# Ledger of designs, part 27: VHH binders against EKC/KEOPS complex subunit cgi121 (cgi121)

Target 1, 174 residues: EKC/KEOPS complex subunit cgi121 (cgi121), of Schizosaccharomyces pombe (q9p7j3)
Amino acid sequence: MILPLFPETQVHVFVYENVSNCAAIHEQLISQNPIYDYAFLDAATILYKKQVYSAIIRALEDRRDEQMKTKTIHSEVILSLSPKTEISSAFRQFSMTKKSKNIVVVKIDSKLTEEEEFERLDKLVEGNRVEFSDEELQKLIDFKVLKKNYKLDPSTLENPLASILSSIALRGYS
Short names: E, the ipSAE of ESMFold2; O, the ipSAE of OpenDDE; V2, 0.75 times the mean of E and O plus 0.25 times the DockQ between their complexes.

## First folded at step 21 (VHH; framework vhh_7n9e_1)

Design v5 (from u1 with L107F S108E; at its last look DockQ between E and O 0.84; V2 from the best seeds 0.80)
Fold by ESMFold2, look of step 21:
Structure v5 (fold): chain B 174 residues (1-174), chain A 123 residues (1-123)
Amino acid sequence: as target 1 above (174 residues)
Amino acid sequence: DVQLVESGGGLVQAGGSLRLSCAASGFKFSNYWMYWGRQAPGKGREWVSGIDWSGGSTAYASSVKGRFTISRDNAKNTLYLQMNNLKPEDTALYYCATDSTPYYTRFEDYDYWGQGTQVTVSS
């Protein structure tokens, strides 16, 4: 997709379930293999499409304003999911790990169509692609993890969207 | 102030072993992925190995895989590189490095570098 305020920036988001090779992908990220230049997120931490898009928008705004805390746009997306400003906390909470089972994968600044990017990504991920939709994300979320990551109480957890989006949008403003 | 101080280098015959250490201070060591790099005279810096904050995930350059083992002790704020079956082509200045952004920062762009410890392997 193209975001209105970022008309030259093409973004794709993919969701995979039952991924068998997260350990191998993680090793490639450590080795800094440029083929793996995506934000790999643990789907257990993602409940809404808007959660991901809000993090993408925040990362792009920070890039535009020369306020990024991390060195790449994909790492900035991972940071932007967090209500906190501490980089290691955001990665521990939201990034794919070698133990992850389901993932959300974000590509920013893509030069490819969604289907072309999928064809490339599908060679790297051993899992089943599902639709990037609230319906599919709700099947993969861990609500215990969501509650902890965004410090939601039981009443907020019933309808957490506004609290989550506020955390993303307002991080670092005071 | 961030400091990374390597030690354990020296002269060793081919086939031998050395254990390098990197003492870290000035930051919360357990919040950082850590890396070893090396630089032979007249050549660019080469990524050698990396390790996550717990030591659970590691990666190695193909030229050292199976011979080198990266490890860390977070209680001592120390990074290690066990180097076995050393070859003359392993001769280089070895340094530890890190960056506040885990694994996404390109090796050449890391903010923190040690001064290095010389490893010289005779043929």
Scores: ipSAE 0.688, ipTM 0.859, lowest interface PAE 1.2, mean pLDDT 90
Fold by OpenDDE, look of step 21:
Structure v5 (fold): chain B 174 residues (1-174), chain A 123 residues (1-123)
Amino acid sequence: as target 1 above (174 residues)
Amino acid sequence: DVQLVESGGGLVQAGGSLRLSCAASGFKFSNYWMYWGRQAPGKGREWVSGIDWSGGSTAYASSVKGRFTISRDNAKNTLYLQMNNLKPEDTALYYCATDSTPYYTRFEDYDYWGQGTQVTVSS
């Protein structure tokens, strides 16, 4: 996948449902295993493709502008999903945990094709790959978590995408 | 000012146990993953163990897995390393460490390290 504003950067996004080894993956993340250099998101917190793209774009912009708050582009993606500036809060809100069952996996700066990256990632994730689409994401979302993460209320729930994107874009400005 | 102060090291016989502590200050302890590393004489630093925010998830180097247990008390801002069945090859200066980024940071690039506590395991 190529983002219009970052044509030189190859991005891949994968969605897995019914993942059985999130705990093992999380352990690898704690151990800082470079093979697991992805952004692992809890799918329960993701409602839209544009939500993920917006976070990726912001992370890339931050990197471009040398304003990253985290040390890696993938961690910055996780941070960028959050309306909060605190890194730990962002990770608690959006990152995969050992209890996660469905995940969204983001790879930035991939030198591999989508298929090749999938083959690589498929060795790490024990789950069922589904399409990265709003339709599939909507099946996996926990609306309670979503509402909490973005402080959505009845008024903003009329257009949750706009609210989410605004939260992502305006993090640190309010 | 971030401070990490290790304690609990000492001399023990092979098969013995030690419990290391790391007192953290200067940052919100509960908001950071914590790590243990060690450096044996004549060797470079190596990663030993890591723990997430609440201690619900942990990881260990293969060399210490099953023998060492990392834990934390966020109320006390303290990281622990229970070391059981110690071996001479465990002899090292043990460091407590943390980083601003919980994921994907190389061990060598951790932001903060303690001064270390010496663990010596005799044959």
Scores: ipSAE 0.891, ipTM 0.940, lowest interface PAE 0.5, mean pLDDT 95
ESMFold2 (binder alone), look of step 21: mean pLDDT 89; pTM 0.904

## First folded at step 22 (VHH; framework vhh_7n9e_1)

Design w1 (from v1 with S30Y; at its last look DockQ between E and O 0.88; V2 from the best seeds 0.82)
Fold by ESMFold2, look of step 22:
Structure w1 (fold): chain B 174 residues (1-174), chain A 123 residues (1-123)
Amino acid sequence: as target 1 above (174 residues)
Amino acid sequence: DVQLVESGGGLVQAGGSLRLSCAASGFRFYNYWMYWGRQAPGKGREWVSGIDWSGGSTAYASSVKGRFTISRDNAKNTLYLQMNNLKPEDTALYYCATDSTPYYTRLSDYDYWGQGTQVTVSS
């Protein structure tokens, strides 16, 4: 998919549940294997498609404006999910870990169709692909984690989307 | 401000062991993934091992897996590399390194490197 604001940038997002090899994927990321050049997010932290798209857009805006804080566009997506500017906190809160069970995987600057990218990614991830949809994401979210990550009080947990999107859009400017 | 100081290198016979240390200062050590790299004569820099901020996740180059163990002590701001069953091909200058972006930064792009400690493995 091409986002209208970034017409030269192909983006794909995939969701996997019941992933059995997050530890192996994480080891490949640590060893910097270029085949694994994706943003791997813990699905327990993702409630909405718009949450992911907003983080992608923020990362792309920061790249365009030469304001990136991290070394790659994929790590910048992870930072951009966070309401705070500290890189370590963002990774602790949102990235896939060896203990993750369900993941959201983002590829930015893809040279492949969605189907071609899926075939490559499916060889790397041992899990069940599900649709990238609010319906599927809501089955995978951990609301305790969501509340902690975005500092939601009871009233905002009732309707968290606007608070989450505002946090992503306004990070570092308040 | 940021300082990484390696120690523990030396001359050792093949099959022997060494323990390297890397003393870190000038940054909040617990917020950083840490790495070991090495540079052998006639070769470029090689990524050796990495460890997350708590020690819960580690990774190793295939050439050292099963022989080397990375660890860290966050109370002492110190990174370690236990090297067992050393081989002449392990001869290199060993560096600890880090970057503020966890595990997505390529070896050539790390912001901080130590000066290194020499490990020489004789037959």
Scores: ipSAE 0.748, ipTM 0.883, lowest interface PAE 0.9, mean pLDDT 91
Fold by OpenDDE, look of step 22:
Structure w1 (fold): chain B 174 residues (1-174), chain A 123 residues (1-123)
Amino acid sequence: as target 1 above (174 residues)
Amino acid sequence: DVQLVESGGGLVQAGGSLRLSCAASGFRFYNYWMYWGRQAPGKGREWVSGIDWSGGSTAYASSVKGRFTISRDNAKNTLYLQMNNLKPEDTALYYCATDSTPYYTRLSDYDYWGQGTQVTVSS
């Protein structure tokens, strides 16, 4: 996938359900294994494709502007999902945990085709790939978590996407 | 200022045990993943172990897995490394380290390292 504003940056997003080895993946992340150089998101926290895209774009913008707050573009994606500026908070809110069952995986600066990247990632993730779509994401979302993460209320729940995107875009501008 | 101060190193015979401590200060300890690294004579610094926020998840280098145990006490701002069944190959200067960014970060890019504590294992 190519983002219009970043035509030279290839991005891939994958969704996995019923992942059995999140704990193992998490250990690899702790060990900072370079082959796990992805953004691993808890699917329970993701409702829209545009939410993910917005975070990716925000991260890429931060990188472009040399304003990244984290060490890697993938960590910046995770941070960018959060309305909070604290890195630890963002990770606690949105990152895959050892207890996660469904995940969204983001790869930035891929040199591979989507299929090739999938083949590579599929060796790391023991789960079922599903379509990266709002429909599939809606099946995996935990609305309680979503509401908490973005402080959604009855008024914003009428159009949660707008609220989420605003939160992502305006992080650090409060 | 961020400080990491290691202690607990020493000379032990092969098969022996040591428990290292890392006293952290100058930052919100509980908001950081923590790591142990080591540097053996003539070798580069290598990653040994890592631990997440609460200690619920840990990871180890293959060379120390099953022998070393990383833990943390957030109330005491202290990181630990229990080292059992020590081998001469474990001889190294052991560092505790931290980084503001969880997940993948190159070892060389860690924000903070301690001064290290020497562990020497004799055959």
Scores: ipSAE 0.860, ipTM 0.923, lowest interface PAE 0.5, mean pLDDT 95
ESMFold2 (binder alone), look of step 22: mean pLDDT 86; pTM 0.863

Design w2 (from t2 with S30Y; at its last fold request DockQ between E and O 0.90; V2 from the best seeds 0.83)
Fold by ESMFold2, look of step 22:
Structure w2 (fold): chain B 174 residues (1-174), chain A 123 residues (1-123)
Amino acid sequence: as target 1 above (174 residues)
Amino acid sequence: DVQLVESGGGLVQAGGSLRLSCAASGFKFYDYWMYWGRQAPGKGREWVSGIDWSGGSTAYASSVKGRFTISRDNAKNTLYLQMNNLKPEDTALYYCATDSTPYYTRLSDYDYWGQGTQVTVSS
């Protein structure tokens, strides 16, 4: 995907369900294996494509403006999903863990086509790839987790998108 | 101020064991992933092991896997490295370390390192 304000930055997003090897992937991330250089998110926390795009845009804006708080663009995506400024809270809430079952995987600064990146990633993830779409994401979301992460109240439950996107865009301004 | 103070190093014969400790202060220990690194004489710093907030997830360099065990005690703000079946190649200054970005940070970029504790393994 091409983001208008970042035309030189190639981004790919993949979704996997029924992943059996999240523990192994997590161990490889901890061990700094460069083949695993992606943002791995728990799909239970992601309801919308725009939620992910907004976090990517926020991370890229903060990189452009030299305001990143974390050490890599992929870790910055994880922070950018959070309405809070605390790095540890964002990771606890949004990152894949060894117990995750479904994941969203983001690659920023890719030098590969989407198909080439998928072929690489598919060798690392033991799961069923599904379309990155709102329809597929809503099957994987845990709504109790979403409400907690974004402090959604009953008035926003029917259409929480605007509240979620505002949380991502405005983090640190209130 | 963040402080990391290692202890438990020493001289040991090959095949022996040591347990290293790292006393942490100046930050919310439970909010941080913790790591061990080492630096052998004449070599660069090598990543050894890492552990999550509670000890539920760990990882090890291939050279130490099966011989070393990382653990933490959050009530005592202390990180540990149990080192078994030590080899002369394990001789190094051992450092504990941490970083504000969980597990995505490359070893050279960690925010905080201790001064280290020397481990010397004789043949």
Scores: ipSAE 0.771, ipTM 0.894, lowest interface PAE 0.8, mean pLDDT 91
Fold by OpenDDE, look of step 22:
Structure w2 (fold): chain B 174 residues (1-174), chain A 123 residues (1-123)
Amino acid sequence: as target 1 above (174 residues)
Amino acid sequence: DVQLVESGGGLVQAGGSLRLSCAASGFKFYDYWMYWGRQAPGKGREWVSGIDWSGGSTAYASSVKGRFTISRDNAKNTLYLQMNNLKPEDTALYYCATDSTPYYTRLSDYDYWGQGTQVTVSS
C-alpha cells in the first residue's frame, strides 16, 4: 500500500485473530529482535482502518519533520495512536502484550510486496489472518478499552472516528 | 540526572552463582523496560536480558537462557540479575541499561548505561 502523501513509502497492515504466540512475540520484542521490526498493536484497541492510517501518517510526518519522539518509525506509529505524549502510556494503551489474542501488525518502509511481507510475517505470528477492514476490526475491538484510551463519552461515541482522529492529530497540542 | 549503578559482581568459580543489582534513579523506573548487557574481554557489548514494565515478561540471550533470571522491584527502583551455573565464558563487565522506546531499539542506541560491575568466572 502506498499513501498519497508519502508515495515513496510502502506500508503494509495485517490483522491476525486467535494468535497463540503473543507471549513469544512479546519476548522477541523485549529482546528487540530486528526481524520483529513491526508495529504490533493490540486489535482490542483498534476500531477503524483510518485510525491506523492516521497513526501511520502522523509517524511518517514526524519522521519527515525530524520530530520523532521514539527510536523507530514503528514505535512512532504506536505512540501516534495515543492522545498521550508519554511513550510508556502509548505502548501500554495500544501495543500488543503477552496476553493479546488479536493483533494488528504494521510494516513501514517495506521492500516487499504485500504477499511477500505476509509470508515473512506469517512465520512469526501463529494466528489467522483476517481482512484489514472496519468490519473485521469491529469484531475484535474492546469498546471499554477504546473509550478509556480516547476518553470517549456518549456524545463522541456517536462518531468515535472523528474523536479518535482528532486525538491522534492533536497529540502534544493540548 | 539518570543514574544506573550496578553492584554484586565478583570472582566466582565455574558453577557458582551471583546476583547483580542495578539501582536506578533520575527517571520513572516503572515506565521503562530494563536490560542487562555485558562486555567480555576482547569482545563487543552484547545483550543479555530484558524485562518489561511489571516484570511479567522477560527475555534472555540464548547463551544465558535457563541460567540467568532477570527481575525488578519497582518499589525499590532496582533491577536484578540472578546468575546461576556460571561459566568462564560469562566473564564480563555487566551493565544495566534502559531506553525510552520499549521496542525495536538497537543495543547501541540505548539511552542510558551504568558503569558496570565485573563478573569473573574461573575454571
Scores: ipSAE 0.898, ipTM 0.942, lowest interface PAE 0.5, mean pLDDT 95
ESMFold2 (binder alone), look of step 22: mean pLDDT 85; pTM 0.856
ESMFold2, fold request of step 23: ipSAE 0.650, 0.709, 0.636; ipTM 0.840, 0.857, 0.841
ESMFold2 (binder alone), fold request of step 23: mean pLDDT 86, 86, 86; pTM 0.860, 0.860, 0.861
OpenDDE, fold request of step 23: ipSAE 0.892, 0.892, 0.890; ipTM 0.941, 0.940, 0.940

Design w3 (from t5 with T28R; at its last look DockQ between E and O 0.86; V2 from the best seeds 0.81)
Fold by OpenDDE, look of step 22:
Structure w3 (fold): chain B 174 residues (1-174), chain A 123 residues (1-123)
Amino acid sequence: as target 1 above (174 residues)
Amino acid sequence: DVQLVESGGGLVQAGGSLRLSCAASGFRFYDYWMYWGRQAPGKGREWVSGIDWDSGSTAYASSVKGRFTISRDNAKNTLYLQMNNLKPEDTALYYCATDSTPYYTRLSDYDYWGQGTQVTVSS
């Protein structure tokens, strides 16, 4: 897909459930295998499409403004999901781990169509692709983790999206 | 200031073992993935092994897999590399490294490298 504010940047987002090889993927990430040049998110931490898009946009803005805190656009996406400024904290909060079962995968600056990118990614991820939708994400979310990550309380839980987006947007501005 | 100081290198015969250590300081050690790299004579620097935050996950270059073991002691701010069944082709200067960005794809862009410890394996 193309984001309106970044028409030259193609973005793809994929959701996988019941992934059996997250440990292997994580190993490849440690190995810094360029084939795995994606942002791998734990789906347990993602509730909305707009949450992901907001993080992507934030990362792209940071890149545009030469204000990235991390070294890659994909790592910046992960950081951008977090209300915290610490990179390690953001990754611990939102990044896929070897224990993850469901993941959201983000590709920035793709040169491929969505289908082509999927075919490429599908060779790396052993799981079931599901639709990138709020409905599907809501089936995978761990609300305990979500509440912890964004410090949601009963008042903000009435409109968690607003709180999440605010957290993403205002990171580092408190 | 960030410091990475390697030790434990030396001369060993093929089939021998060495254990390298990397003493880290100047940053929150437990908040960073750590890596070993090496540079053999006449070759460029190559990635050897990596480890995540708390030793939950490790990775190795194919050339050392099954022979080398990376580990860390966060309480001691120390990274280790146990090298078993050493081969002459393992002869290199071994570096400890870290980067602020997890699963960053370019070895050359690591934030910090140690000065290295020499490992020489004789046939």
Scores: ipSAE 0.867, ipTM 0.927, lowest interface PAE 0.6, mean pLDDT 95
Fold by ESMFold2, look of step 22:
Structure w3 (fold): chain B 174 residues (1-174), chain A 123 residues (1-123)
Amino acid sequence: as target 1 above (174 residues)
Amino acid sequence: DVQLVESGGGLVQAGGSLRLSCAASGFRFYDYWMYWGRQAPGKGREWVSGIDWDSGSTAYASSVKGRFTISRDNAKNTLYLQMNNLKPEDTALYYCATDSTPYYTRLSDYDYWGQGTQVTVSS
């Protein structure tokens, strides 16, 4: 996919459920294996497609404006999901861990079609691909985690999208 | 003022063991993934091992796996590398390193490095 504001940047997003090898993927990330150059997110923290796209857009805007806080565009997506500016907090809250069961995987600057990128990614992730859709994401979310990560009160939990997107957009403008 | 100070290097015969320490200060140690790298004379810096902030995940270069063990003590802000069955090819300046971006940052791009401790393995 191409985002309207970034017409030369191809982005793919994949969702996997029942992933059995998150620990092995983590070891490859620690080992700096370039084949694993993706943003790996815990799906328990993602409720909406727009949540992911808003973080991608924020990361791309910060790259364009030379305001990135992290060293790669994929790590910047992870930071951009967080309402806070602390890198460690964002990673603890949103990134895949060795204990994750369902993940969202983002590739930015892809030179491949979605199917070609999927074929490469599917060799790395031992799990079941599902559609990147609000319907599928809602099956994987942990609402307790979502409430904690974005400090949502009971009145906003029925329709939390605006609060979440505001948190992503306004981070750093306190 | 971020400081990483290595110690524990020295001269050892092949087959021997050494334990390196890296004392960290000036940052919240628990919030950082930590790494060991090494540099032999005339060579570039080589990634050796890494450990996450709670010791839940570790990784090793293939040349040292099974012989080296990375660990950390968050109460003492100290990173360790236990090196067993040392070989002459392990001779290098060993340094600890870290960066505010976890695992996505390549070792060569890290913001924080120790000065290093020399390990020399004689045949």
Scores: ipSAE 0.721, ipTM 0.874, lowest interface PAE 1.0, mean pLDDT 91
ESMFold2 (binder alone), look of step 22: mean pLDDT 84; pTM 0.844

Design w4 (from t2 with K28R; at its last read DockQ between E and O 0.86; V2 from the best seeds 0.82)
Fold by OpenDDE, fold request of step 23:
Structure w4 (fold): chain B 174 residues (1-174), chain A 123 residues (1-123)
Amino acid sequence: as target 1 above (174 residues)
Amino acid sequence: DVQLVESGGGLVQAGGSLRLSCAASGFRFSDYWMYWGRQAPGKGREWVSGIDWSGGSTAYASSVKGRFTISRDNAKNTLYLQMNNLKPEDTALYYCATDSTPYYTRLSDYDYWGQGTQVTVSS
């Protein structure tokens, strides 16, 4: 996928459910294995496609403006999901853990087609790929976690997408 | 001011054990992944092990898997490396390190390193 504001950057997003090897993936991330160069998100924290895209766009904007707070574009995507500025907080809020069962995987700057990238990633993730859609994400979300991460209340829950996007966009400006 | 101070190194015979410690200060220890690296004589710095915030997840270089164990005590701001079945090729200066970015950071890009503690394994 090509984002209109970043035509030179190819982005792929994949969703996996019932992943059995999240612990192994997490270990590889700690070892900084280059073949695991993705943003691995816990699907329990993701409600909308636009949430993911907004984080990606924010990260790309930060990179463009040379204002990245982390050292990699993928880590910046994770940070960009959070309304908080602390890297550790963002990762704890949104990143895949060894206990995760469903994940969203983001690839930035891919030189491969979506199918080619999937074939590569599918060797690393032991789970079932599902469609990257609001419908599928809504099946995987933990609303308690979502409410906590974005401090949603009855008022903001009337339009959670707007609140989430605002939180992402205004991180560091509140 | 961030400080990492390693200790516990020494001379040990092959097959022996050592436990390294790294005392951290000047930052919120529990908010950072921690790492061990080492540098043998005439060689470059090598990644040895890493641990996440809580110690729930760890990773090791293939050369030390099954022999070394990384752990941390966040209450004491201390990182540990238990080294068992030591080999002469484990002889090196061992460093404690950390970085603000937990994912995909090269060893050479780590933000902070200690001064190191010497481990010598004799045949």
Scores: ipSAE 0.891, ipTM 0.940, lowest interface PAE 0.5, mean pLDDT 95
Fold by ESMFold2, look of step 22:
Structure w4 (fold): chain B 174 residues (1-174), chain A 123 residues (1-123)
Amino acid sequence: as target 1 above (174 residues)
Amino acid sequence: DVQLVESGGGLVQAGGSLRLSCAASGFRFSDYWMYWGRQAPGKGREWVSGIDWSGGSTAYASSVKGRFTISRDNAKNTLYLQMNNLKPEDTALYYCATDSTPYYTRLSDYDYWGQGTQVTVSS
């Protein structure tokens, strides 16, 4: 896909469930293998498509404005999901770990169609691709984790979208 | 100021072992992934190993896998590299490094490096 404010930037988002090799993927990331140049997110932390889109947009805006805090656009997406400015906190809360079971994978600046990117990614991830949709994301979320990451109380948990998007948009301004 | 100070290098015969240490200060050590790199004379820098903030996840260059073990002690702000079955090809200046962005930053872009400790393996 192409975002209206960033017409030269192709973005793809994939969701995988029942991933058996997160430990191997994580090792390849830390070993600097360029084939793994994606943002790998733990799906237990993602409830909405708009949550991911908002983080991508924030990361792209920060890149455009030369305000990125992290060293790559993909790591900046991970930071941008967080309501806080601390990079280590964002990674601990939102990134895929070796213990993750379901993941959301983001590719920014892709030169490939969605299906071509999927063919490449599917060689790396041992799991089942599902649609990137609110319906599928709701099956994979851990609401206890969501509540903790965004400081939601029980009264907001039934409609947390506005609170989550405000946290992403207002990070550093409160 | 961030400071990384390596120690434990020296001259060792092939097949021998050394343990390197890296003392860290000036930052919250437990919030950072840590790495070892090395540079042989006249060669470029080579990534050797990395470890997460708790020691739960590690990775190694294929040339050292099975022989080297990275570890950390967060109470002492110290990173370690146990090097066993050393080969002449392991001769290099070894340095520890870190960066504020976990594991997405390429070796050439890390913010902090130590000055290194020399390891020389005689054949």
Scores: ipSAE 0.752, ipTM 0.886, lowest interface PAE 0.8, mean pLDDT 91
ESMFold2 (binder alone), look of step 22: mean pLDDT 87; pTM 0.880
OpenDDE, look of step 22: ipSAE 0.878; ipTM 0.929
ESMFold2, fold request of step 23: ipSAE 0.691, 0.705, 0.710; ipTM 0.856, 0.864, 0.865
ESMFold2 (binder alone), fold request of step 23: mean pLDDT 87, 87, 87; pTM 0.881, 0.877, 0.877
OpenDDE, fold request of step 23: ipSAE 0.885, 0.890; ipTM 0.938, 0.940
ESMFold2, last read: ipSAE 0.694, 0.707, 0.717; ipTM 0.863, 0.870, 0.871
ESMFold2 (binder alone), last read: mean pLDDT 87, 87, 87; pTM 0.877, 0.880, 0.879
OpenDDE, last read: ipSAE 0.888, 0.891, 0.889; ipTM 0.939, 0.941, 0.939

